# VH-VL binders against b1a7s3r263to410, part 2

Target 1, 148 residues: b1a7s3r263to410
Amino acid sequence: VTIVYDTMHYSTQKMAHEIAEGIMAEGYDVEMFFLHEDERSEIVKSILDSKAIAIGAPTINDEPYPSIGDLMYYLKGLRFERTGIKRKAVTFGSMGGKGGTPASLGKDLGEYGFDVVDTCEVYYVPDEEENKACFKLGQKLVEEAKKI

## First folded at step 1 (VH-VL)

Design du10 (framework fv_duvortuxizumab)
Fold by ESMFold2-Fast, scan of step 1:
Structure du10 (fold): chain C 148 residues (1-148), chain A 119 residues (1-119), chain B 106 residues (1-106)
Amino acid sequence: as target 1 above (148 residues)
Amino acid sequence: QVTLRESGPALVKPTQTLTLTCTFSGFSLSTYGVGVGWIRQPPGKALEWLAHIYWNDDKRYNPALKSRLTISKDTSKNQVFLTMTNMDPVDTATYYCAHSYRYGLFDYWGQGTTVTVSS
Amino acid sequence: ENVLTQSPATLSVTPGEKATITCRASQSVSYMHWYQQKPGQAPRLLIYDASNRATGVPSRFSGSGSGTDHTLTISSLEAEDAATYYCQQYHSYPYTFGQGTKLEIK
């Protein structure tokens, strides 16, 4: 399972770690990539080798951070919709005002051939219940991926 | 003020089963995100993670040793147990238990208990 | 398993100098934890999630890196810093540690 995220503030990073714990609690390995630091070729290779992905980004000025947009554009070009299997996906992110980035990314991934299981969005910093929701999101992602 | 303390036999004969107890205070193993892990260190060698138990009773084992390991807890007594079967001289090491808060982050460690396997 | 290789294996430094310890992972790891272990003692958490200092850890300790390359830097070394340092990844089971870097203060 591949988790890819970018963050302006700690919140999306904290969500990514909670999702990773949920995945690992189910006995699966996680490759986690921080778009600001990691190479695109490694990220894409990981996604191609995975049955499930989680993509996270904060909402900035009602838009996702540009690095996520670049990744999404590349994923569109891979034509996963033509492979005959639907990889599972979830999207997540934090916001400081009007949100919608996880829902928007989820819609795009669905069009790119992924089966989007769920999305999660948090206002600023996730509280204890929202951290639990992220953990459960990770569990749900791999539970669905087992059906592939 | 988190404290952990390991206890168990100092000497074990080859083929015997080792049982270690970790007794802790300052946290509850029913708290979301909390876990306790066991890590060992042979004399002069690196750290090796053995097993982990989480607040929700999820258990994870090092695949290299999984067939020999059992981790369990008694939340009412603030104790975590590790059982390791078929001990061999190569298993001679200091065994630590450690508190973790998600992500495999071992932020508080016990003092360690030394186990020598010899006939 | 994700194998962590630390470099150098042993480092000897004069008080007041800077030490740099690297940890290379066989599989990409966004964040790495670092531990300090003094002779006869249990390990102590030093740095978590690549660059965050644990409570009570002096500011001379810093961490950086992502992907396969991670670094622990100790500036203005003091005699009390003589210890073995370990990196640890947590992105896959089993959790793995590097082989350790022994830091000696001359």
Scores: ipSAE 0.006, ipTM 0.575, lowest interface PAE 10.6, mean pLDDT 80

Design du11 (framework fv_duvortuxizumab)
Fold by ESMFold2-Fast, scan of step 1:
Structure du11 (fold): chain C 148 residues (1-148), chain A 121 residues (1-121), chain B 106 residues (1-106)
Amino acid sequence: as target 1 above (148 residues)
Amino acid sequence: QVTLRESGPALVKPTQTLTLTCTFSGFSLSTYGVGVGWIRQPPGKALEWLAHIYWNDDKRYNPALKSRLTISKDTSKNQVFLTMTNMDPVDTATYYCAHTKGYYRGWFDPWGQGTTVTVSS
Amino acid sequence: ENVLTQSPATLSVTPGEKATITCRASQSVSYMHWYQQKPGQAPRLLIYDASNRATGVPSRFSGSGSGTDHTLTISSLEAEDAATYYCQQYHSYPYTFGQGTKLEIK
């Protein structure tokens, strides 16, 4: 399972970590990529080798981070709907105001050929219950991926 | 299959520096949440955690020994190193390295076979 | 630091009987881990995250508990279970182990 995210504040990173812990609790390994630091070619290779992905970004000015937009455009070009395997996906992110980035990303991934099973959004910094929700999101992603 | 193996000197003189190497296979220290810890056990006594290094190069030390410990890794060679300065006879113990899976929640599995270090003149 | 105290320090049991080992933490622990160590060997994981049995561990081993009180139970003891057992917390830094419980089979 591949997790890709971007954030300047640690909130979305904390969510990514909790999702990863949930995946690992089910006995699967995780490759995690931080878009600000990692090469797109490495990220794409990991996604192609995975049955499940999680993509995260915070909402900024009511829009997702630009780096996520670039990745999404590239994923659209790969036409995953034509690979014969419908990879599972979840989206996640933090917000300080209106939010909506995880839902928007989920819609786009669905159009690109992924089976989006759920989304999760948190106001600023996740509390204990929100951390548990992220953990469960990771478990749900793996449970759905097993159906492939 | 995940395996780890410790190596280092069997005998160390008081005041010297100990350097131990943990060589592993079956996993990568680039994988999210993966870490390697060092634990020691003096003869007939309990287990004591010493230090830990994670995939993101986050390093943690037992506060009781922090000034004497340095943990580092060579990801390309599948090795983790522990350096302990100013060795004393009370540091005589079997030293283990162990794999962990999980950053916020983890456990040690598997363990290396252990390497015995005796501190004596 | 979170001090883990195991009880009893030593336990002698006849084959087929049940053994119960308690680990009491000075601070609350959501998930306790348990290890088995036979003489001359490295510790082996038995139970992780309070109640999950590690791969290859017989069903007679079980873990339970939350907060400050955690228990390892071994039903129907066998001769091969003679070992020292350690609890370990990963809830707070630094990571700590109990002092160990030596289980002898009569």
Scores: ipSAE 0.007, ipTM 0.603, lowest interface PAE 9.2, mean pLDDT 83

Design du12 (framework fv_duvortuxizumab)
Fold by ESMFold2-Fast, scan of step 1:
Structure du12 (fold): chain C 148 residues (1-148), chain A 122 residues (1-122), chain B 106 residues (1-106)
Amino acid sequence: as target 1 above (148 residues)
Amino acid sequence: QVTLRESGPALVKPTQTLTLTCTFSGFSLSTYGVGVGWIRQPPGKALEWLAHIYWNDDKRYNPALKSRLTISKDTSKNQVFLTMTNMDPVDTATYYCARMGYSSRWYYFDYWGQGTTVTVSS
Amino acid sequence: ENVLTQSPATLSVTPGEKATITCRASQSVSYMHWYQQKPGQAPRLLIYDASNRATGVPSRFSGSGSGTDHTLTISSLEAEDAATYYCQQYHSYPYTFGQGTKLEIK
């Protein structure tokens, strides 16, 4: 399973870590990528080898974080709808205003050939209950991926 | 500065229960993202991860030993405990506790206690 | 479990030389941590997430690799580098360590 995220103040990073814990608790391997530091080509290779992905970004100026748009453009070009399997996906992110990034990313991934099974959005910094929800989101993602 | 120190019995008889305490300073287990883990090392052998506990009381155990292990914490005293049941001579090892720090990618053990040696013999 | 196999088991080198330690994973690992353990001491974090040096670690230590093959390189070896080195993966439970590589400086 591949997790890719970007963050401004670490809130989305905290969500990514909890999602990864949920995945690993179910006995699956996780590859974590931070879009700010990692090469896009390496991220894409990981996604191609994965049955499930989680993509996260915060919302700024009522729009998704700019770096994630670049990754999404590459994913659109790969035509995953033609691979013969429908990879599972979840989207997540934090917000301080209107929000909407996880829903927006989920819509785009659905158009690109992914089966988006859930989304999660948190105001500011996740509290204890919201961290547990992220953990469960990771478990749900791999449970759904088993159906592939 | 971060400091961790293990304490517990140096000698344990076969079939007894071992309880180890990790006392730390320089950080709090109420801080988001922080954890403390237990790792052991038999004489002349490799490191083996046993268990860890996070700030939110989430616990993870090595599946091979899960039925024998319990990890818990007392946040107000800055202590983490490991209990291991049905001790056997093969459990003779130096037991370490370590703080789990994290990066943008994942957790790592960035500060370690000096270790406490536990010998299991009759 | 993801089994980590280190090679060589033992290295004997002279000061100023370069040492290369390899860690092979039975399952792909994007990022590897590396620890140094001197006799009678607790392990010390050297490298995290494949290539990042931990605080206070000299620049002569570097990490690289991805997938199943990862490498720790120590350039211009010094006497104080005599230790056992361990790789560690965190991508699946249980967290696993390699069997260790003992580095001796003559």
Scores: ipSAE 0.188, ipTM 0.747, lowest interface PAE 5.4, mean pLDDT 83

Design du13 (framework fv_duvortuxizumab)
Fold by ESMFold2-Fast, scan of step 1:
Structure du13 (fold): chain C 148 residues (1-148), chain A 122 residues (1-122), chain B 106 residues (1-106)
Amino acid sequence: as target 1 above (148 residues)
Amino acid sequence: QVTLRESGPALVKPTQTLTLTCTFSGFSLSTYGVGVGWIRQPPGKALEWLAHIYWNDDKRYNPALKSRLTISKDTSKNQVFLTMTNMDPVDTATYYCAHEYKYGSGSYFDYWGQGTTVTVSS
Amino acid sequence: ENVLTQSPATLSVTPGEKATITCRASQSVSYMHWYQQKPGQAPRLLIYDASNRATGVPSRFSGSGSGTDHTLTISSLEAEDAATYYCQQYHSYPYTFGQGTKLEIK
């Protein structure tokens, strides 16, 4: 399972960590990538080799995230809708106001050929219950991927 | 829930080697961006960073302590070890291990163990 | 090494007042972390990367600064804020901490 995220806030990173713990609790390995640090070619290779992905980004009032746009551009070009398998996906992120980034990313991934099984968005910093929801999101992603 | 706990001898004689164990739960050292650091604090003094180890086996040591330090991990047992040779009374301190998040060019210590006190007897 | 010098060494304030703690770095750093340590306890991450509050940290805590001068501000101090505060840099090895500022309430 491949997790890729971008964050200017600790919140989205914390969500990525909880999702990874949920995946690992089901006995599966996870490859995690931080868009500001990791090479795009490695991220794309990991996604192509995976049956499930999780993509995360925060919704920040005045901060653009061009790295997410660039990743989505590459994923669109790979034409996953033309493969023999339908990879599972979840999206996640934190917000400080208007929100909507995980839902928007999910819609785009669905158009690119992924089966988006759920999304998760938290206000600012995830609390104890929201951390548990992220953990369960990881478990759900793996359960759905087993059907492939 | 993330927890870390330090263990080791409470009393060490001068010239002996100290070995400390950090046992943790709620995270894995195989997870990208995760590390564990060791920080010490002599009684009434400031915090001093000693070493860290990351998920990718990258290790860094405080150069002020020369070749006295070795950090290692057992990822399957959720443990990180610190070995410090040739102990001296000035090494008397509370030793902490802490979870270290690495992101881009930055890192910080967001969860700390309770600390273990090591006294080097005169 | 990058030496961090905190000012003042000790600060005594009454509840409801504002406290300002400064950390001066011998070498310029873009971001500073801040930790709170109460007697007999482990340090707690308070502020990271100059101005971001860590999880669970009250809004009365704020950080600012860049280069050689960084500041931690606590508005409307409460009794529970009595602690020693440490700045920390990560821009060069070894990571270094300031000598600490002891904040006494009342």
Scores: ipSAE 0.000, ipTM 0.489, lowest interface PAE 18.3, mean pLDDT 79

Design du14 (framework fv_duvortuxizumab)
Fold by ESMFold2-Fast, scan of step 1:
Structure du14 (fold): chain C 148 residues (1-148), chain A 124 residues (1-124), chain B 106 residues (1-106)
Amino acid sequence: as target 1 above (148 residues)
Amino acid sequence: QVTLRESGPALVKPTQTLTLTCTFSGFSLSTYGVGVGWIRQPPGKALEWLAHIYWNDDKRYNPALKSRLTISKDTSKNQVFLTMTNMDPVDTATYYCAHRPKYYGSGSYYMDVWGQGTTVTVSS
Amino acid sequence: ENVLTQSPATLSVTPGEKATITCRASQSVSYMHWYQQKPGQAPRLLIYDASNRATGVPSRFSGSGSGTDHTLTISSLEAEDAATYYCQQYHSYPYTFGQGTKLEIK
């Protein structure tokens, strides 16, 4: 399982960590990438080798963070619908205002050939219950990926 | 080179609060994926994980001790602090701080570089 | 909590022989880590993510296993290998360590 995220604040980063903990609690391998620091070729290779992905970003100016847009454009070009495997996906993110990024990313991933299991959005900083929800999101992603 | 050094009192009385400082060099706690943990070892016993703090200020505590523990950091000074309340003779141990490398690959949480440890004795 | 039980508790071997230390987990563990601790010293990372050697660790150290049974093997033992060895899991919180295996040379 691959987790890719970007963040301007720490909230989306905290969500990514909780999702990773949930995946590992089920005994599965996790590769986590931060778009501003990690190499695109490594991110893409990880996604191609994974049966499940989690993509996260905050909502800025009512739009996803720009680096996520670049990744999504690249994923569209890979034509996952032609691979014979329908990879599982979840999306997540934090917002300070209007929000909507996880839902928007989920819609796009569905069109790109992924089976989107769930999405999670948090207002600013996740509280304890929202951290638990992110942990469970990771477990759910793995449970669904087992069906592939 | 990554190096860490623990400091704090060598002797603590029962019911007092212990405060330990971990001073480090060779990395920044502003770096994505990096963390610092505290581990203790009572004389002749196994290692016991206490707490972790991450670059994003996320904190994890051993559930058995969570009500007594507070971990914090001062990123600009390259320091991590551990506070433990209501000390008891059974808390006598060598306390270590350790570096958790950047999160990659399998999602590994291991400590690759450890401080030398500081011995804390709880006695009246 | 995931309890790690190491076997044997104490192992005495001659230089040049092979030592095998087993760590049994009460819950499945995908990635086990191993540490070496010499008297009066801090623990030193030997193996991480089941089978990867840490920087500066000799090739005679190797790790293997999955699920509930994990093994640390030290081939061609040297006098400097006398130490206590600990396994550690991160599969679930809290992170737990085994009780330790004391390796004596001679």
Scores: ipSAE 0.000, ipTM 0.520, lowest interface PAE 13.8, mean pLDDT 80

Design du15 (framework fv_duvortuxizumab)
Fold by ESMFold2-Fast, scan of step 1:
Structure du15 (fold): chain C 148 residues (1-148), chain A 118 residues (1-118), chain B 106 residues (1-106)
Amino acid sequence: as target 1 above (148 residues)
Amino acid sequence: QVTLRESGPALVKPTQTLTLTCTFSGFSLSTYGVGVGWIRQPPGKALEWLAHIYWNDDKRYNPALKSRLTISKDTSKNQVFLTMTNMDPVDTATYYCAHGLHYRFDYWGQGTTVTVSS
Amino acid sequence: ENVLTQSPATLSVTPGEKATITCRASQSVSYMHWYQQKPGQAPRLLIYDASNRATGVPSRFSGSGSGTDHTLTISSLEAEDAATYYCQQYHSYPYTFGQGTKLEIK
C-alpha cells in the first residue's frame, strides 16, 4: 500500500501517519512518500506496484497544494483505466476555510481508473475522533484491496 | 510527562516462560492509534523488535518469534505484558518497552536485563 | 523483510569535525528514524520522518535521504556524541533496525 501526501502545517502529515498505522495494524506493508522530499519516479513505481493508494493534500486558498496537482497530472497520463485492475484509493486532507480537496482528488482518481472507497477531511489539526477516523480509513482501504 | 518502566525476573532457566510487565504513565492506551511495543537487545548486539499492542487490542509479532510470544494489556492499570515461552540462553538480553507515536518509538523504559542460564 | 545495512560499522572522529552515517535499505523507504544509544542506557530518538529533530536534540544533528539511501549527519562533534547510532524503518512489518554504527571521539 502506497501513501502519498504533501502538507503545509503538518496536519495532513498527521493524517497520513494515522492512516499508515491503520494499514500496519492489519499486517500490511506501507510505503509513504512526502512530495517535497521524495523522487517522483519512486512514487510512481510504488503506485504501479500497489493494489491500494492513499493521497493527501491540504486546501490552500480554495485550491489543492500545487505539488499534488502535478502528481495528479502525471497519474492521469498513466491511464490506469486501461489496466483491467481497479486499484483501491482513499483521499484525505486538512483545511482552514472552504475545503473540498479530498473530494476533488477522489473524483479525479475515479476518472483515472481507481476505485475510490472513501475520503476524509478535517479542520486544521485532527482531534482524537478525527485521528480515529484516519486509522479506520487505513483499515478500510486494506479490507477493500483484499477483494482485488 | 511520559514514563515507562519494565519489571520482571532477572534470571530465567532454560525452557521456562518469561513474563515481563511494562507500567506507564502520561498517556492512555485507550487513545485511538496509540500502541506500546517491546524491543530487546542482546549484549553488544543490535535492537530487535518483538511485539506491539494497539489501543484496540490488535497485536503484532515479529514473525521470527511469533510462536513463542504473547502480548497483552490491562488498560485500567496502565500495564502491558509480554510472555515468551521456552527460554534459551540466546534470549539473554535487555528488554525494553516503548511508546509508539505515528510508528516511531519516542519514549522508552530504562530496560530490564534478563539472563537465561542453568 | 526490509534489511537495513549501516556504514561504517565504526567511525572515529575528532571534536569539531563532521560525522556521516549511512543506512541502506534493501527496499525503498521514504522516512527513516534515527536513535542514539550510550552504553548502559536506553535508545533515544534523535530524528524522525527523515529530517525532523526530536525534542531536546541539538541542531548539529540532521537527517536526509530518500529511497534506499539515508544519512545521519552530526556536525561540530562533541565528546558527548560518542555513542552507537541506529536507523529504523517503519513502513514494513516487522519494524527493523540497522546493525548500528559506533561513533568514537578521539
Scores: ipSAE 0.000, ipTM 0.514, lowest interface PAE 14.2, mean pLDDT 79

Design du16 (framework fv_duvortuxizumab)
Fold by ESMFold2-Fast, scan of step 1:
Structure du16 (fold): chain C 148 residues (1-148), chain A 124 residues (1-124), chain B 106 residues (1-106)
Amino acid sequence: as target 1 above (148 residues)
Amino acid sequence: QVTLRESGPALVKPTQTLTLTCTFSGFSLSTYGVGVGWIRQPPGKALEWLAHIYWNDDKRYNPALKSRLTISKDTSKNQVFLTMTNMDPVDTATYYCARSRYYDLSGHYAFDIWGQGTTVTVSS
Amino acid sequence: ENVLTQSPATLSVTPGEKATITCRASQSVSYMHWYQQKPGQAPRLLIYDASNRATGVPSRFSGSGSGTDHTLTISSLEAEDAATYYCQQYHSYPYTFGQGTKLEIK
């Protein structure tokens, strides 16, 4: 399972961590990539080798963070809809106002050939229940990926 | 009370490296959602953000100046440092350190408490 | 980088009147911050996240706007409000500030 995220704040990074814990609790390995620091070739290789991905970004001015936009454009170019595997996906992110980035990313991933299982968005800082929801999101992603 | 105070040399020669220290009290840089940034203001000009360090040790730099800037912290002493290389007369400015805080409605940071500023003149 | 342009560059108002300062961003900003800087002093946070007043800031200060156009309003202006006002965006790195609006009280 591959998790790719970018963050302007700790919130989206915290969500990524909770999702990873949920995946690992089900006995699966997770590769986590932070777009500011990790190379594109490593991220792409991980995604190609995975049945499931999680993509995270905060909502800034009610728009996707630029680095995630670049990744999404690259993923579109890979034409996953032409592969033999319909990879599972979830999207996540934090917001301060109107939000909507996880839902927008999910729609785009669906058009790019992914089977989007769920999305998770939290307001500013995840509370205890929202952290548990992220953990369960990771478990759900793995459960759905096992059906492939 | 929350306070921040900048310290460093008042005069720097061209090509030298500037090192500024921000000493703070009344808060911890280990607190979730807290950070410290450096902002400068040349005489009669606008504010310009330089660098930021967050509670999780995440660091951000102004891309226009990134090759010249290094921000670091010493949590045990409640200090944040800024190093700027290859100083030039155009870098003459008042340098401020300020606390940034995560606000609950936007998920964004604002500089809520500022130091008094330290004036740095770059001249031969 | 997101360029913030403030208007007017200078504003002269009499006590008790309303002052309005506009900040236009080259790219959309949902949440704008505003700072006040008096001569010889450090900036002071006035408004964060477009419309929230910072601690200790008088109720006569208010912020509004979204997208590319944001406004700081000072109702019933007082002599102590003479200062330069700056908008600042936190939409993306680098953080950027407007060029400032100097408010003078006649």
Scores: ipSAE 0.000, ipTM 0.495, lowest interface PAE 15.2, mean pLDDT 78

Design du2 (framework fv_duvortuxizumab)
Fold by ESMFold2-Fast, scan of step 1:
Structure du2 (fold): chain C 148 residues (1-148), chain A 119 residues (1-119), chain B 106 residues (1-106)
Amino acid sequence: as target 1 above (148 residues)
Amino acid sequence: QVTLRESGPALVKPTQTLTLTCTFSGFSLSTSGVGVGWIRQPPGKALEWLAHIYWDDDKRYNPALKSRLTISKDTSKNQVFLTMTNMDPVDTATYYCAHSKYYGAFDIWGQGTTVTVSS
Amino acid sequence: ENVLTQSPATLSVTPGEKATITCRASQSVSYMHWYQQKPGQAPRLLIYDASNRATGVPSRFSGSGSGTDHTLTISSLEAEDAATYYCQQRSNWPYTFGQGTKLEIK
């Protein structure tokens, strides 16, 4: 399973961590990438080799974080609908004001040929309930991926 | 739109088991992030959270009372149940059920049902 | 558990004045909720996650704070604001409530 995220603060990073723990609790390996540090070519290769992905970004000024937009453009060009495998996806992110990034990313991934099974958005830093939601999101992603 | 109503016995004897029913409308307990909690308030005292059940059947209990509490749901009937064993006069209170989401704010409450424990 | 202590226990104010209610937590709280309860009624959510007003709540109600100290402020008090106010935290299990602050309007 491949997790890709970016964050200005570290709220989205904490969500990525919880999602990864949920995936690992089900017995699967996770490759996690931080767009600020990791090379896009490695991220894309990991996604191509995975049956499931999780993409996360915060909502800033009521719009998606720019680095995620750049990644999404490349994913669109790869025409995943032609690969013969309908990969599962979830999206997640944190917000301080008006949200919407996870839903927006989910819509785009669906158009790019992914089967988007759920999305999750939290205010600022996740509390215990929201950490539980992220953990369960990871488990759900794996359970859906087992169907392909 | 969203409504909740508590029902159960008004009078319970010490050592008996209390069973309360919360019947709701305007939402589904299968909707992601949704939960229902039980909160009680003894006469003239503060609110005390008892138990919570989520859309995915995850259950949480107040540790102080966990050995006495069971929460369950029947999603098809839009009902949530609370069972509390070994009732004592100090458990005399108004019992509420309330709707919540991921952020654990109880935004819509039932009107409450008063339970008196006496012999 | 995270113990919430409210102050003052009772507050008496004149219409048009400002009331300030404080809630102190024994552990840091990022997400504090506030409720209003009038005699014979169920509690009503006023503020959630520290500073967000619930649907239908007048703008004179505001919440602020972080860490262990949180505050509910009611500006330009009206007669209908006489009630007991409770804070509640969601940062730690179990959920806990403060002991309540009774607001009387004279």
Scores: ipSAE 0.006, ipTM 0.528, lowest interface PAE 12.8, mean pLDDT 81

Design du3 (framework fv_duvortuxizumab)
Fold by ESMFold2-Fast, scan of step 1:
Structure du3 (fold): chain C 148 residues (1-148), chain A 120 residues (1-120), chain B 106 residues (1-106)
Amino acid sequence: as target 1 above (148 residues)
Amino acid sequence: QVTLRESGPALVKPTQTLTLTCTFSGFSLSTSGVGVGWIRQPPGKALEWLAHIYWDDDKRYNPALKSRLTISKDTSKNQVFLTMTNMDPVDTATYYCARIYKYGSYFDYWGQGTTVTVSS
Amino acid sequence: ENVLTQSPATLSVTPGEKATITCRASQSVSYMHWYQQKPGQAPRLLIYDASNRATGVPSRFSGSGSGTDHTLTISSLEAEDAATYYCQQRSNWPYTFGQGTKLEIK
């Protein structure tokens, strides 16, 4: 399972870690990438080798980070249909204003050939209940991926 | 439990504007990943996708007809609207609204359709 | 636009036989959807994302294919299967439908 995210204030990173814990609780391995820091070639290789992905980004002043836009454009071009696998996906992120990035990313991933099973968005920093929701999101992602 | 129903005029004169309403139940356009689209079918011909709108008010239009189409919604009333300007006899068709579910870009439940005839 | 061409245009089969409908795309498609439309009725989703059967659809309907060639197969045909069948792609914008295949049961 591959998680890719970007973050400004660590909130989306906290969500990414909770999702990873949920995935691992189901007995699956997780490769996690921080888009700001990690090499694009490694991210791409991980995604191509994975049946399930989780993509996260914050919404700042109703705009996602440019790095997420670049990733999404690349995913569109990869033509995942060529692999014969319909990958499962979830999207997540934090917001400080209007929000909407996880839902928008989910819509785009659906168009790109992914089966988007759910999305999660929190205001600023996730509370304990929202952390539990992220954990469950990871579990749901791998439960759905097992059906492939 | 999911139902959709189209309503609007049965007869439209050339050059006039058509407005159609889709009223639905059994789901909400407040739900992430859900949308409603419009598809038409001229008598004896194939299906043609026109436009759709998602829960977050994102709108998409068939490029061939984009200049003539406007799609909108009223989430609180469970309604989606389609407006098509400058109607022509070639636009005579049965117009359907249908649900897009969970980011799938397919239409899982359809209304019964409403027939629109464009003539003098 | 990605043009979908269905073949045959018309199929005539007897109950209990197998029908195969092909949808050819001008550009590669992995996630083809299939709809059934009976006279005077709205289309009904049969298959989505190439091979997934929609809720309430009998197991005798199946979808397969990738790239430019996709197939809808109906095994053990029944009288109620008489309808026009349409494929739809989502791989290329805008979404397009095939021209339809009319299935007649003798």
Scores: ipSAE 0.006, ipTM 0.542, lowest interface PAE 12.8, mean pLDDT 81

